# Miniprotein binders against a7ua95r516to809, part 4

Target 1, 294 residues: a7ua95r516to809
Amino acid sequence: ASLSLLSISDLVPDLQFIFFWMSNAIEILYFIQQKSPAYMQTIELMDDKAGSKESLLSATISANEEAMTILEEVIMYTFQQCVYYITKTLYVVLPGLLDCNPFGTEPSSEQCRRAAGVCVCAVCVMPEAVRRVVSVFQTTSDLLQQYQVHSEIQSQMFAYLFFFTNVSLFNQLIDKGPARGWFQRSRVLQIQASVKILLDWAKGAGHNHLAQKFFAKFCSTVTILASPPQQLSQMSWKALCAEHPSLKPVQLHRILTQYQLMAELGPLPIWQPSSEDEAYIYRTVDLLESFENH

## First folded at step 2 (miniprotein)

Design n4b
Fold by ESMFold2-Fast, scan of step 3:
Structure n4b (fold): chain B 294 residues (1-294), chain A 90 residues (1-90)
Amino acid sequence: as target 1 above (294 residues)
Amino acid sequence: TPEEQAKKIIEKIEKLIEEAKRAIEEARRTGDPELLQRARELVTEAAYILFLAIRHALKHNLPELVELLLKAIALIIEAVLLLQEAEKLL
């Protein structure tokens, strides 16, 4: 966090209240689901008093359906609020991941003191920018565990957070990358290493399959940009499309064009779109990803 | 006002939950399953009142009710957990 930026820690009290709402609504929902059959059976076992049993059963069904609907709405609303606050924080810290260098050598004890003003060599293993992003994910995981939120809801939360992270990083790299020098090979390798730290965190947290699924587009982009010129120049457009199915034709074309410029391959048109894709490489409206789950 | 309505709802929920807790404690002492059934009915009634209040607050965009409703949710969850624990003992 900086002077003008909010950290995830600043939002923890508000997030605790929202997670408390969500967790308790889920528990009430389970209580109603668990007890509903018993109440229904109790009513059915009652002596019929000129249709009073049928009326009571109907009223009980109606009340349970209404309660379930309200609880589902509360769960959905609180989930959306958690996502809103977490992604708002995440959006602020994500750009730093594209600018940091995880390949720094650990300085000697004297250099450590000079560089950091304190002997903090051990904690400098992970770049500050990456640690800020990991902190958002770890705090989210901790809150989900603290309030004992069901594993299915936890999976939905991280699926969305990984989706959001992937879209944000991809859009920033494609849109602002040329001006920031992010397509230079040395910078791409730094980005790749930083992303690996994030993916390793996800694996350790039990979310490996979600990370693999939702980071596919950004990982494909970084993989292409990090490829040796000899290897990449030998691949056909069709082969690249097959290896990177998450990328749209216009996205793949933009990435390859930037690669050609940065690798100093000259003006030769090495990667030719298929006749089927030729029209789509000019669709600039499809270049950047939407946050609306299209 | 929305605050006056919320206060009435919470007071009613608090009374129902206190009565349920007394029934649960008596059931744990005597082993009487009818007291647990009474507690279940009281907790269900409290939950129903809470659900109506939540729906009202969401539909009419009454954020000032949120803190008051959170306290009611906590009371109901605590009573549900005590009830489940008492059922295991009997």
Scores: ipSAE 0.006, ipTM 0.186, lowest interface PAE 10.4, mean pLDDT 73
ESMFold2 (binder alone), alone request of step 2: mean pLDDT 84; pTM 0.807

Design n5
Fold by ESMFold2-Fast, scan of step 3:
Structure n5 (fold): chain B 294 residues (1-294), chain A 86 residues (1-86)
Amino acid sequence: as target 1 above (294 residues)
Amino acid sequence: MDEKEKLLKELEELWKKAMELFEKAKKLYEEGKVDEAIKLLEEAAYILFLAIRHAKKYGDPEEVKKLLKLIAELIKLILELKKEKE
């Protein structure tokens, strides 16, 4: 990915152009939808003295269909370009979220204030890696609001961005996690805290329902990995499948295998997959998630 | 002057401005000045947007449709050129 961008601020001029034209195309589409029925009725009420009414009506229907097709293409193209630029930036910044420490070290003496002889620490600043991800979402939200993009398109945009983020984080954790030490308990707790910051942002932005839906897989993964051994060892395979339906059997099996290694647990009969799930796990290679949205 | 006659004259003026910018952008692109060409195409697109808004103000969907074909192609061209310069 040699063409990856360094920050969301580098995208703002290009995104402003794209959002401007997406908003414009949607507004024109709305105008045509509102005015075409009245215009069609006007034609139907015309005196057919020249015998041309049917021809004019047919031509108007054809022109309306053509205009709608063009507008739909422009809206789709501009939406795809927004997704391209925004996800390109997300791809670069997302791995940093898995390495950052939101608990931080205690603030330096320079960051603490004294009030009435007591040292009061400054409010903890969001980790830079998390701030970069939040900045991508916030800039997208700001541009959608600035250009008054219809709420349904806004929801589709954040649905896709949350979907992309979930898949990217899940795949990075599962694929690279063992080599990067991300399955160590201290790291998992840091990841969980960082994810909470993203989910809290989404809730504040009015996208709580979308975030809950599209982050389900990564949240389930982190929840399992953050569970104490005393608690998790009491949960059967069936219970874990029921509590985490977003995880495929092969994914849950990989997560539990990594957890077992990390916690230095011996073989646990309670985590044995069902016969059907075991057969599926044995034959499948579909461990990682696809970025393709069907 | 009739309101409809005023509308057509104002739309014709905006159209002329947009086409002048398009021709200047084409020349700059042929000279390898891609960033300057994109800026002029963006300005032309904005002028055509104003023409569409003006046609909408008078409630004429047929005039809006006539402008739409050109502005759609222009928007696509600008976005393709922005991707190429990366």
Scores: ipSAE 0.017, ipTM 0.444, lowest interface PAE 5.8, mean pLDDT 77
ESMFold2 (binder alone), alone request of step 2: mean pLDDT 77; pTM 0.698

Design n6
Fold by ESMFold2-Fast, scan of step 3:
Structure n6 (fold): chain B 294 residues (1-294), chain A 87 residues (1-87)
Amino acid sequence: as target 1 above (294 residues)
Amino acid sequence: DWREEFEKKFKELLEEAKKYLEEFKKALKEGDLEKAAEYAKKAAYILFLAIRHAEEAGDPEFIKKILEIIAEIIKLILELEKAIEEK
């Protein structure tokens, strides 16, 4: 099927090539940066007739500038290509995370083996849909490690991947959630458990700070939806906004309105913004997140 | 003279890298992206060895030759990646 063809395993050979070149370009750039001053000094110490030494020095400066510019472009381009193919794969597998049930089934021996020692959850299972998402992150980590990519670039890549995942999941939940039943409490608890598996993976991989930072919006949304109705109904609009600073007022209003009006949540006092709060809500222009609005 | 040996080995590595670079160009023109990627990897590996060897030799001319080959390989990598993207 098309989804199977877009799996991370299918991209490994192409990604290996791109990571290989990115790693080599970084190493070559570092070599030129470290060795260029010594080379230039060697030229300056040469005995020559007028013009010969200056010509060689000028040519070397020009060649170094061109090579470094091209290497920087290659590093940026290969980074962007890796991000593009990885996020394209993530986009295909992420909706499954919102539809899976990590409760009610036993974890497979294979999934328990991967989680053993660092992120074991005896009461939660890793559904196939969650495993597919984790597999994308794990394969990325393995490739970065295999090609010994500098830790700063590894951090930048996972920052972007977590950012992409957060925006994608948030937009799916806000835009399609009500129609898909994702705002139902039972489904929200399943989503919360699935997200915890991703966050636990990130912690085990050494990316806890990045995951906490870049998943903030989606985690805040799931936290609100998983909160007891009584707790939410007792908070003022200003207090709710202060508790969830990652959410825009219009986003928070949408989430709370859907939560209050869900029949399956049982009796719930109607939470309503005051006239002043309504003016604040209507000052916002966006409901969904853009990948380019940061 | 160890310097003579290093210079000879460096020149041999550069010639091998050039050979792989030509195979890379040929594979890219033929649309054989797997073969092109293989030759690109081989060229990069030989170039890495040449860089390490040039560092030991301490010869300024080696650095200039390395920079010229790096620029050519990088241009071809960009062409290969664009071809993969269009696939």
Scores: ipSAE 0.000, ipTM 0.325, lowest interface PAE 10.4, mean pLDDT 70
ESMFold2 (binder alone), alone request of step 2: mean pLDDT 74; pTM 0.632

Design n7
Fold by ESMFold2-Fast, scan of step 3:
Structure n7 (fold): chain B 294 residues (1-294), chain A 91 residues (1-91)
Amino acid sequence: as target 1 above (294 residues)
Amino acid sequence: SHEEMVKQILELAKKIAELAKDGKDEEALELIRQLFDLAKKAADAGDTETLKLAAYILFLAIRHAAETGKEDLVKELLRLIAELIQYILKH
């Protein structure tokens, strides 16, 4: 039987199992690492003949090395399986984030209205599509906390998940965005607001640094598309590249070109790269983000 | 049944602990291999709760072997756990 990919909740029993294995392997690895120096010191303090002491030292090093290698393989395998199942779920729910409207129907909250704007939550409803994405991240965080996984492993997992989310959103926006109408200013502002909900969640969860690092490319893209055409046309190619270092020149060029095509026609300044800039742009051929670029 | 497998695993855990206290490591290891076989049976049945219990007891055995300085036993038990994880995730 294959696992359901329609909801993160359908994966929780399988994820709990994999996290259980990973957590226990990490605990045993930590225990061995803490005991290894004591064993080495005990051997070093022995007053046996050189051959016997060296043989015991060699045997202990070999045994510890083999045990740690096996544990590291188990940790890596279970980590990769968790990431695999979580990212498969993310892949299904992420496109919805680009199509949802966070400025939907206002909630009927009497307390927030009486507070004269003190509570912004009363005005905004989290779209179901955004809630599904946040639910995946929250469930992951809950499982890591439930099994008391070390903070370093937790950081590595969220780094990967944010990187995957960034790559998936960027590739969908740059590849399908023009045809889907996602480059229209009103749609871009909705996307920007939806992404802010994800970034706010990450900040609340203690992952602000990782989110800032791994969402940089998608955030730069959305920032460009939300910028007035006149502002973009006033900047040199060098200035544009400097302001958006997370974007490859060919990616930035495609975004600007598609944005200019989607903008309303009129006597507006048009961004024009120099012949030298064009040559530089054409030396970079990757239009889509890969897992090797961030 | 689930209840019968849980009972068998708990009985094996008690016998393993008794043999370990008596210093009968070879006999304890034989029961640990029986626990490993029950864990594979639980995996085949999709009984995740029973599988977690068996795995927990195996990890306790590793910790005990490590605390008592039995490096060769630690290596053998870690190999069994690696095999079990590979079995479960592929089958």
Scores: ipSAE 0.014, ipTM 0.479, lowest interface PAE 7.0, mean pLDDT 75
ESMFold2 (binder alone), alone request of step 2: mean pLDDT 79; pTM 0.749

Design n8
Fold by ESMFold2-Fast, scan of step 3:
Structure n8 (fold): chain B 294 residues (1-294), chain A 104 residues (1-104)
Amino acid sequence: as target 1 above (294 residues)
Amino acid sequence: SEEVKKKLEELIKRAEELLRRAEELGDPELAREALELVREAIRLLVEAVKLGDEETLKLALEAAYILFLAIRHAIKNGDERVIRELLELIARAIELILEAKKRL
C-alpha cells in the first residue's frame, strides 16, 4: 500500500507526449501513402539519359517500404503504450464501480422505471467511483481529439478499453462470488445501473456499437444475476445458452453454479464441464479473437 | 554529456526559429533547412540514448518535438527530392525518439 498508481490526471502529460508521437507517425504514414504514387509517376515521366531512371524508381520503392514499416511499428508501439497506461489506471478505479450505489441512498425508497425489463432511477447522481471511470474514458477521448488521431485508431482504442473493462469487471465479480453478498439482487441492480451510466457515456461519445459488442459478456452476467431465481429455473440449459451467446458454456455454468449457491435456485441440469485445458483454450481463443475482430 | 546538452539547446533554438518561419506561407528552402536539422537531431538522439541521462533524454525529446512541429509546416512546399530524403530520415528519427522515451 506504500506503492501507489497515479490517477489519470497525473498521467496526462505522459499520455499527451505519446499521443503526439502516435499522431505524427500516422500523419507521416498517410503523407507517404498519398504522395508516393505522385512521386513515382514524376520519376517515370522524367527523361532517362543513362538508364538511371529504373535504379531511382527501385530505390524510391525500397525507401518508401522501409519508412512505412518503421512508421507502422511506431504507431503500434505508441498505441500499446497508451493502452498500457490507460488500462493500468482503469484497473485501479474499476473495483469502485462494483461497490458503489448509483441510487443515492440505501434503501432507495422511491425509484423511476424507464422500461419494462429495466429498473433505473431517473434521479440517480453519478457516484464518484463511476465518475472516475468515465473520467478515464473522457480524458482518452479528449486526447485523441486534441491530437487529431484518425477515427479508425480512436475506434480501436475504445474497443480495447471496453474489452479490458469488460474482462476486468467480469473477473472481479466472479472472484468476489456469492459469499460476500455480491450476488444479492440489490447489489447486482446497483452494478447494472452503474454499467448503464458507462454505456450511456459510450453512446453519447459515438461508441455505442463498440460498447454493445465488448461489454456483452459482463452485461449478460449481470442480467443473469438480476433475474429472479424462478425464471432461471424454468429455462433449459439449451435455452440459457441461446439467451447468452456472448458467454462460453463453461462461463455460463460457473455463473449459474455460483448464483445457485446464493439464491438457492434449485437443481439445474448439469452441463458436462470441460477440463481445465479446455477452459483455458476457450479463454485463449476469446483473447485472440478480440484482437482479430478489431 | 554537457556538450550534448549544449548542442540540444542549440537545436531547440534552431527548431523554434524554423517553426516560426514555417508557420508563415511556405518558403521551399525551409524543407532543405528542415532536412539538415533532422540529420543533426538524429545524431544527437543517438548520443542521448547512449548516455541514458534523464536530463539529456528529456532535452532531446523536447528538441525532437519542436522540430517535428516545424517539419509538418515546412514539408508542404519543398522540393520533391528533399521531401523524399526528409521522409526517410523522419522514420529513423521516430525510432530513436521511441527508444529515448523507453529510457525515461
Scores: ipSAE 0.012, ipTM 0.373, lowest interface PAE 8.7, mean pLDDT 72
ESMFold2 (binder alone), alone request of step 2: mean pLDDT 76; pTM 0.721

Design n9
Fold by ESMFold2-Fast, scan of step 3:
Parts: structure tokens; C-alpha cells; sequence
Structure n9 (fold): chain B 294 residues (1-294), chain A 102 residues (1-102)
């Protein structure tokens, strides 16, 4: 079947209900945790006339443990449903980020010369493709705030969304980049600028530390590909591995090979892997990242 | 006996709901809730709220039913009754799953 374009706006009513139930379940869980010690103390203060106090205490502990287990299952289920629908929407809009141009169009050289008395810089507004990705994150943030979902759960949600985005963008770039021209320097600089818009959004939303952590692999990839040939050719394999620890040797080797082809460089003896790393370079199953968060 | 009268109204509300008479069911369960509040019994109050949630679900308002179940759970927790809380949480988990299926 063909994929239909699904707007995040179309999911808002369903997501509102899921977030509402998740928030309520979290609040009930905290209420049980806060009240349980007081109730247990009440039982401890009872007179044990027939040994019934121990039985009541044991029954209360068991019932409270079962209640907390059920609430944790409800919280986990609603969390997983939110993540599923949000990431499904993200997956559809993310490839557009690799094809958009945040720098816009430049005037011809003649038009630039005629305007030389007035300094006119190319200023690009957020492209529609980037705006669609940002709208998914912003809508998620708005819903979490509206239903006052605990900050720890909010952080876990964005950690996973950033993890998913990083893996999706990295896999698309590595797997489809050569055919799409995404490794060309001009395209890489456009991708870098688009990613900066996402990172700036995350910083403004209070998630800078999560964005820095979970976008590390894709950011390293784009940084290498955007490096000038003079700079990159002076770096040894060991230095590149040290500077980009988020990249596996096979991933780094693929990136450098694509860079060599696009930059029209000859053989690159300075980018020779160690014997240990070379053993894993041709393991294609390790090239692309898994969407499993374990 | 307020407790006995409240329990009778709960039974009458359920019978009305089973035959599709939701106006009568709502009226009787509301009266039962007022009586339950007067008794001060957390178990009875939670029971009445649970039945009100069942009536809402039968009317096709699953979202309202789930919300009322959360109120019943909060009431049971606040006044003590860990076994009732467990049973109500099982019902709310089922209600949430049914809402998400639709």
C-alpha cells in the first residue's frame, strides 16, 4: 500500500487522551508511594490481640505491590504508544531534512555587484521540511506540559525521540546518501545547518544535554563530511577515532571512503585502520544502527 | 440504613443500564452517591463511582468511564483499602486499553 502523509496535527486528539491517562497513572503511583508509609505506621500502632496484625501488614504490603506493578505497566504501555505514533510520524518527515536548503537562493553575481553598496547577506528562514520535524517535537513538548507529566518521564520521552531521529538520519545518510548526492560538500553544509536548527530548538526547550548526547553519531558524521580536504587529510586514523568516539570503525571507514570519492582525492594512506579495527570494517551488519534502544 | 439503601440504588441503576434505560440508571446512581457520602464509607463510595463508570462505558463514553475510575481509585487510596485499589487498577488498565484500541 502507498504511504499517506500523516500530519502530527491529525494525531493530537488521540495523543491528548494517551498523555492524559499516562499523567493520571503517574500521579496515582506517587500518591500510593507517599501514603503507603503512613498506612503501614497505622497498622504498626494497632494492638496485636490474636496475631492478626502480622497478617494484615503482610496483606497490605502485597496489595500495594500489586497496585504499583499495575500502574507501572499502564505508564509503560501509554509511554510506548506515544513513542510509537510520534516516531512513525517522524520517520515520514525526517528524509526531507536531508534534501532541504536552509540557505535559500543567492542572487546572480551581477545582482550582487549592483547591490554592493548595501551589504545583503543570505538569510534563510526555517525550511518547511525542518519546520515539520520541529512541529513534531514542539507538539510533544506542548502535550507533556499541558498534562503536567513528570519531568523525568519527559526527559525519557525526548531521549528516545532524539535517539530515534539520530539513528534514522544516520542510516538514511549512510545507506542512501551516495545515490541522493547527500555526501556532496554543498549538501553536507545544508544538512549541517538544518541539524543546527533542530539542536537550537532542543536547547530552547531545555533539552540541550539530551540532544548533545543522542545526536553525537550524526553530528560526528556531518562534522567529518563538512571538514575541508586540507584539514581532514592531515589527520591520522587514530586521531579521527579519538575525536569521534561515537562512530564504530566500520562507520568511520565508510564515511571517509565516501568523503574521498566526493572530494576527488586520490588514495588516502593516512586513513589506514589499525589491524584490530580492520578486522571489523567489512562487517556490514554493524554499519547501520539498530532502532532497538538497548 | 443508608448503606442498605445505597446498595439497593446501585442494584437498580445496574438493572436500568442493562435494559438501556440510561436516564434512570444515572438518576439512581447519583442518588446512591449522595447516600454513600453521608455514610463516610470509602468502600461504598468507591463502589458507587465504579458502577457510575460502568454506566458511562455502556453509554459509549469510554473516556468519561476511565476518568471516573481514576476518581474511584484516588478515593480508595485516600481512605484505605489496598485490595479495592488493586481491583480498580485492573479495571482502569482494561479501560485504557479499550480506549486506545478505538
Amino acid sequence: as target 1 above (294 residues)
Amino acid sequence: DLTEKAEQLVREALEAARRGDFETARQKIQEAYELAKQTGSPELQALVLTVEAIIAAEEGNKEEAAYILFLAIRHAQEHGDPELVRELLELIAEAIRKVLEE
Scores: ipSAE 0.011, ipTM 0.328, lowest interface PAE 8.9, mean pLDDT 74
ESMFold2 (binder alone), alone request of step 2: mean pLDDT 74; pTM 0.651

## First folded at step 3 (miniprotein)

Design bf1
Fold by ESMFold2-Fast, scan of step 3:
Structure bf1 (fold): chain B 294 residues (1-294), chain A 86 residues (1-86)
Amino acid sequence: as target 1 above (294 residues)
Amino acid sequence: SDEAERMAEIARAMIELAQKLAELGNHEKAIRLLTLAAEFAAESGDPELIAEVARTAIEIARQTGDEDVIRRAEEALRRAEELMRS
């Protein structure tokens, strides 16, 4: 499996089958849920013949519960398969987003136009790396629409994909960013512009609320890294935490520490929590939250 | 009726899902789904659909060696064939 062979287009046939079966299972489940009350009322209105009414009622409840359980398992399985294949593709294409330049100045003839006798060309072009990520989201949206998947499931799918994207980008930026030069101000601004393209796509697709919610951590991180180092060093720990509620205090501390080491204008005063007790409390909160995720 | 047609549509979808589950190795879940498909097929009143559910169940059950399921499905198929002849 090479990067050149890992494309969302290559997965479309498999995804079409999985979305088809997921949509069918959801529709069948909905029908059973709607039919069940009416059928139960019919049984309740029957004459009680040698315990037949209570036996039939019990059997009907059991049969309906078994049907719902099987369909819920099919829905969960197909949903998990979709997110598995889609996130696997995302994982491969996401690193490119951190190293692309959306401020490229190479205009195409299609982007050039005349205004008042002057030729005006587009300044910004969507990088191929950003286009690859957008293609994954767009293909997912197209398949959900093609198979008329219920809107709640669509929202759950994009919540998962945005959450995965946010975590993957955050982890890559924090772990590999300093060595890759991604903490340099010029690169941070490029990353910020690339992320804005993804957020604009999400807004156009009707998922603005989900994108704002699930990209908050990565957006906060990029905002901090785009801030002048001198400005950040003047803020109190409480003020920094209050401005970035999507970041855990220990994550914020790590970001600031790495940023100080990579500052373009030379060494900054070492930033530390005001109190060792406060630092301990923040680390304890992070540990407690990790337990809640298990 | 509209209800009977809807029941038939659901039964056909269940048959296709069961076949996919069996292809993935989930034979037990496929058989359970086909048992429920048989109820929907019966309520649809379509003998050919009842026969299709039974034939699919027999084919999948043979892969698991569940003799009890095979016997029940063969009986259902026989009854559906009688309905088609009438």
Scores: ipSAE 0.015, ipTM 0.446, lowest interface PAE 5.8, mean pLDDT 75

Design bf2
Fold by ESMFold2-Fast, scan of step 3:
Structure bf2 (fold): chain B 294 residues (1-294), chain A 86 residues (1-86)
Amino acid sequence: as target 1 above (294 residues)
Amino acid sequence: SDEAERMAELARLMIEAAQILAEQGNHELAIRILTAAAEIAALSGDPELIAEVARTAIEIARQTGDEDVIRRAEEALRRAEELMRS
């Protein structure tokens, strides 16, 4: 059986097995780590009258180290498989976030659901495109909790998913934004609101620190683009670099150039890079972010 | 014991993973996972599970003609079956 990219719901049965495998591997690894000192102590307390104690101790250490190494590889493999299929699904749904309108008005009270006696009204105003992205994160969270995957592994998973989301959204906006009209002020405000829904979800899920860290670049980009012309035109290049340290000079320059064009501020450059930054401003390789931490 | 049961369940899941990988053509990784499953099955103390790991390894290794893996797995199966008779 192959994993499907039709939707996150279609992946749930396959992901359940992989998360179950990962959870059990983690539990067994911890059990072996806890039991190893006790075995070592038991062997140390044995009389070495037959000359077998050293051989038994060495063999036990080697066997335990081998088992732990293999379990670590299984955990890494299952983690990477989950990440692969979740991010592949996520990549398909993420561009929709740049096109949706979270300010759309639907006044129907029947859109609100009650869960455990509480009205979940925020769900009522969530655009379908944003709901699809949130569904991927929520399903991942649910599976990690269902199989009681250790919190450190959960944090690593969401760190990577947020990193991936940030890179995907940033690259899509910078590369395709001008042709798609995404730099228009109304669209930027829609994108900002949609991103806030994702960040609010992350905060509710206990991942606020990770979201703040890994969405910094895309959030800085949207913040600059959403700034009023009167405010932004009064900030120096140095002040903007200080306010948005996650952006590389070439990225900041591209964002400001697009802003100047869309805000009708004229053809002359307003924000002047420092002499040192100017040498690197047009390096295309540094413009887009890499999906790989290598 | 509770720990032995958890080990047995992990080994069974690893057997399933290896079968899926072999079906996808990744025989090398499948055999590596089964090698890990064999160690975990041994720690569980379940000779039936050890035999199941060995049989699965033989089936997959025969597809690639890895005679060394087949020989080692056949020896493990023989020992597990002998333990079940005792």
Scores: ipSAE 0.012, ipTM 0.279, lowest interface PAE 8.5, mean pLDDT 76

Design bf3
Fold by ESMFold2-Fast, scan of step 3:
Structure bf3 (fold): chain B 294 residues (1-294), chain A 86 residues (1-86)
Amino acid sequence: as target 1 above (294 residues)
Amino acid sequence: SDEAEKMAEFARKMIEIAQRLAEKGNHEEAIRVLTIAAELAAVSGDPELIAEVARTAIEIARQTGDEDVIRRAEEALRRAEELMRS
C-alpha cells in the first residue's frame, strides 16, 4: 500500500478508472433525470381507475429516487476517492515547497525551465519541489478534461485541492516554521516566489477566482511576513485585521510575533491587539486550521 | 474498512436498485445502473460480486433481447468463474 509515498504519476492508472466511473455515474444520473418526467407522464395517461395506477406511480417514484440517491452516492464516493489519492500525494510534496529556493541557478531540466518561464518571472526557476506540486494540479486538470467531467464538479475539485493546499502550507509554516527557520526574511521571499508559481498556474488553468478565494489565509501570512519593516511598523493592529480578514486574532498575533523576532525589530512592541481581540489571541485551539472540507 | 469494501457495498446496492428498476419496466435504466456496478465490482476485485453483476445483467437483458449486453456479461461471468476456480 503506502500510497502517500507515491508520486502522482504512479497513481494515474487508478485515478483514470475512478474518473471514468465518476463520468459514467454523472451521465446516467442526467439520463434518469431527463427520462423520469416522460415515463411518469406515460403512467399518468393510463386509463386505470382501480387504485393500481397510484400504486404503480408511487413505486416508480420510489425506485427512481433510490436510483438517483445511489448514483449521487457513487459520484460523491468517486469524488472523495480522487480527493483522497490526490491530497495524500500533495501532503507528501507540499512541505518541500517551504524549503526550496526558486531563485537558484540550476534548473533540473529543460521542461522545468520552460514551465518557469511561462508561469513566473525570468529570474525565478521552478524547483523540483514546486514542479511536483504543479504536476499534481496539472494531472488532475488533464484527467478531468479527458473524461469530460462536468465543469461544476471540476470547480469543486480544485476548490477543495486549493483549500487543502492552503491549510497544509499554513499549518506547516505556523507549527514548524520557527524551528525550521522558515520565518527568516530570505526564506519568506523564497516561499512567496514559490507560491506565485502555483497561483500563476491556477490563473493559466482558468481557476484564478478559486485560487484567490482558497489561498487567502496563506497569501495573507506570506504578504505580512514579506512586508518591509518600515511599511509594516506604520500599520495598527486594527488596520492589519482589516487588510487581512482571513486571519484570526491568534493567527495574526503569532505571525507578527515571529516577524518581530526575525526582523530584529528589538523588544519594542509595535503591534498591540485591540481590547476586543485581546481574549482571542490566547485561543490556541484556533491557531491551526482544520482540514475539514467546507 | 478499506476502499475496496466500500466499492463492493455500492456495487451490491446498485444491483438491488437495478433489479427494482427492471421489475418496474425500466430495463434500459437498470442496465445503465448495472454498468456502474460492474465497474465498482471490477475494482473491488471480488470475483463472486463480478459474477453476480454479470448474472443480473444477463437476466435483465434477456427480457429486452439485447444480445450485445448478454454476450459481454457472459464473457465477464466466464472470467469471474475462472478466477474463483483457480
Scores: ipSAE 0.006, ipTM 0.325, lowest interface PAE 9.2, mean pLDDT 76

Design bf4
Fold by ESMFold2-Fast, scan of step 3:
Structure bf4 (fold): chain B 294 residues (1-294), chain A 86 residues (1-86)
Amino acid sequence: as target 1 above (294 residues)
Amino acid sequence: SDEAKRMALDAIRMILEAIRLAKQGNHEEAIRLLTEAAEIAARSGDPELIAEVARTAIEIARQTGDEDVIRLAEIALRLAEALMRS
């Protein structure tokens, strides 16, 4: 049986309940944190007769610690559950981003104007595969906003979603890229354009810093592969490492080797690894990124 | 008081039975009993009893997985509210 694409919209009712409980747990934790210091100060100002003040202080510290631990565990569970369902949906739609062609679809300026302006044109131009990925992020943002989830938790969620997306796209490109033709310059330019749509969405949503941080590896890979041969051949190994610090030596070496093959360039010793990096280039265990041990 | 002591013992008995039912896979009945224990704990205002019910709810959530985590989170949140009121 064919695996159907999961629509994020199908998960919205379930996600709404989880976000509701996460938001409530965060608010209760905040109120306990705000009230606890005032109550503790009140206890500290009491007359200490027969040790009752010390016993009360100990009891309230214990009770507050237990309540905060419980709420933190509830927040953790609801957060992990949201991440699980959202990343499961992303996993299904992400491969399409590497196979789509954003240059083949362009609406007329008249259509953009009739569709209530230039911002609607951006949505109209977006390839369906890219739209599915953006839809997952937009729905997540909408739910976080609807339930007024604290900005720190919101940042943590998008940090993880961007991390997951980066690892998934990078691993697919490195592992399957040669067989799928994804290292061909025309395909890389299409991938770069699709990724730019995703990054532009993240910037518009207020997550530019997180996107730049967590997409660094995949962006470096695509940037190198999209570089003109004239520009890339003039860069030393040291210069490439300095420009792309997110890439491990084995990853950079693999990318450059594939670029050389697909661009039909002759052997260019200019990209020879430094003696310091030479040992790490042959460490194949570090080629693909892990979804664990962040 | 004797009444408070009886309430605590009843709540503890319900918690232990809920754990037993959860281990047997009867999560629906476990949650029902845990909800009753939570009401007793909330009315008692006893922080240790409230913590024990909440801790049990979280542990059962770990065992039951996705579908019951929201219901158990509801129990934990109601108990946290009771702590705030007491």
Scores: ipSAE 0.014, ipTM 0.519, lowest interface PAE 6.2, mean pLDDT 77

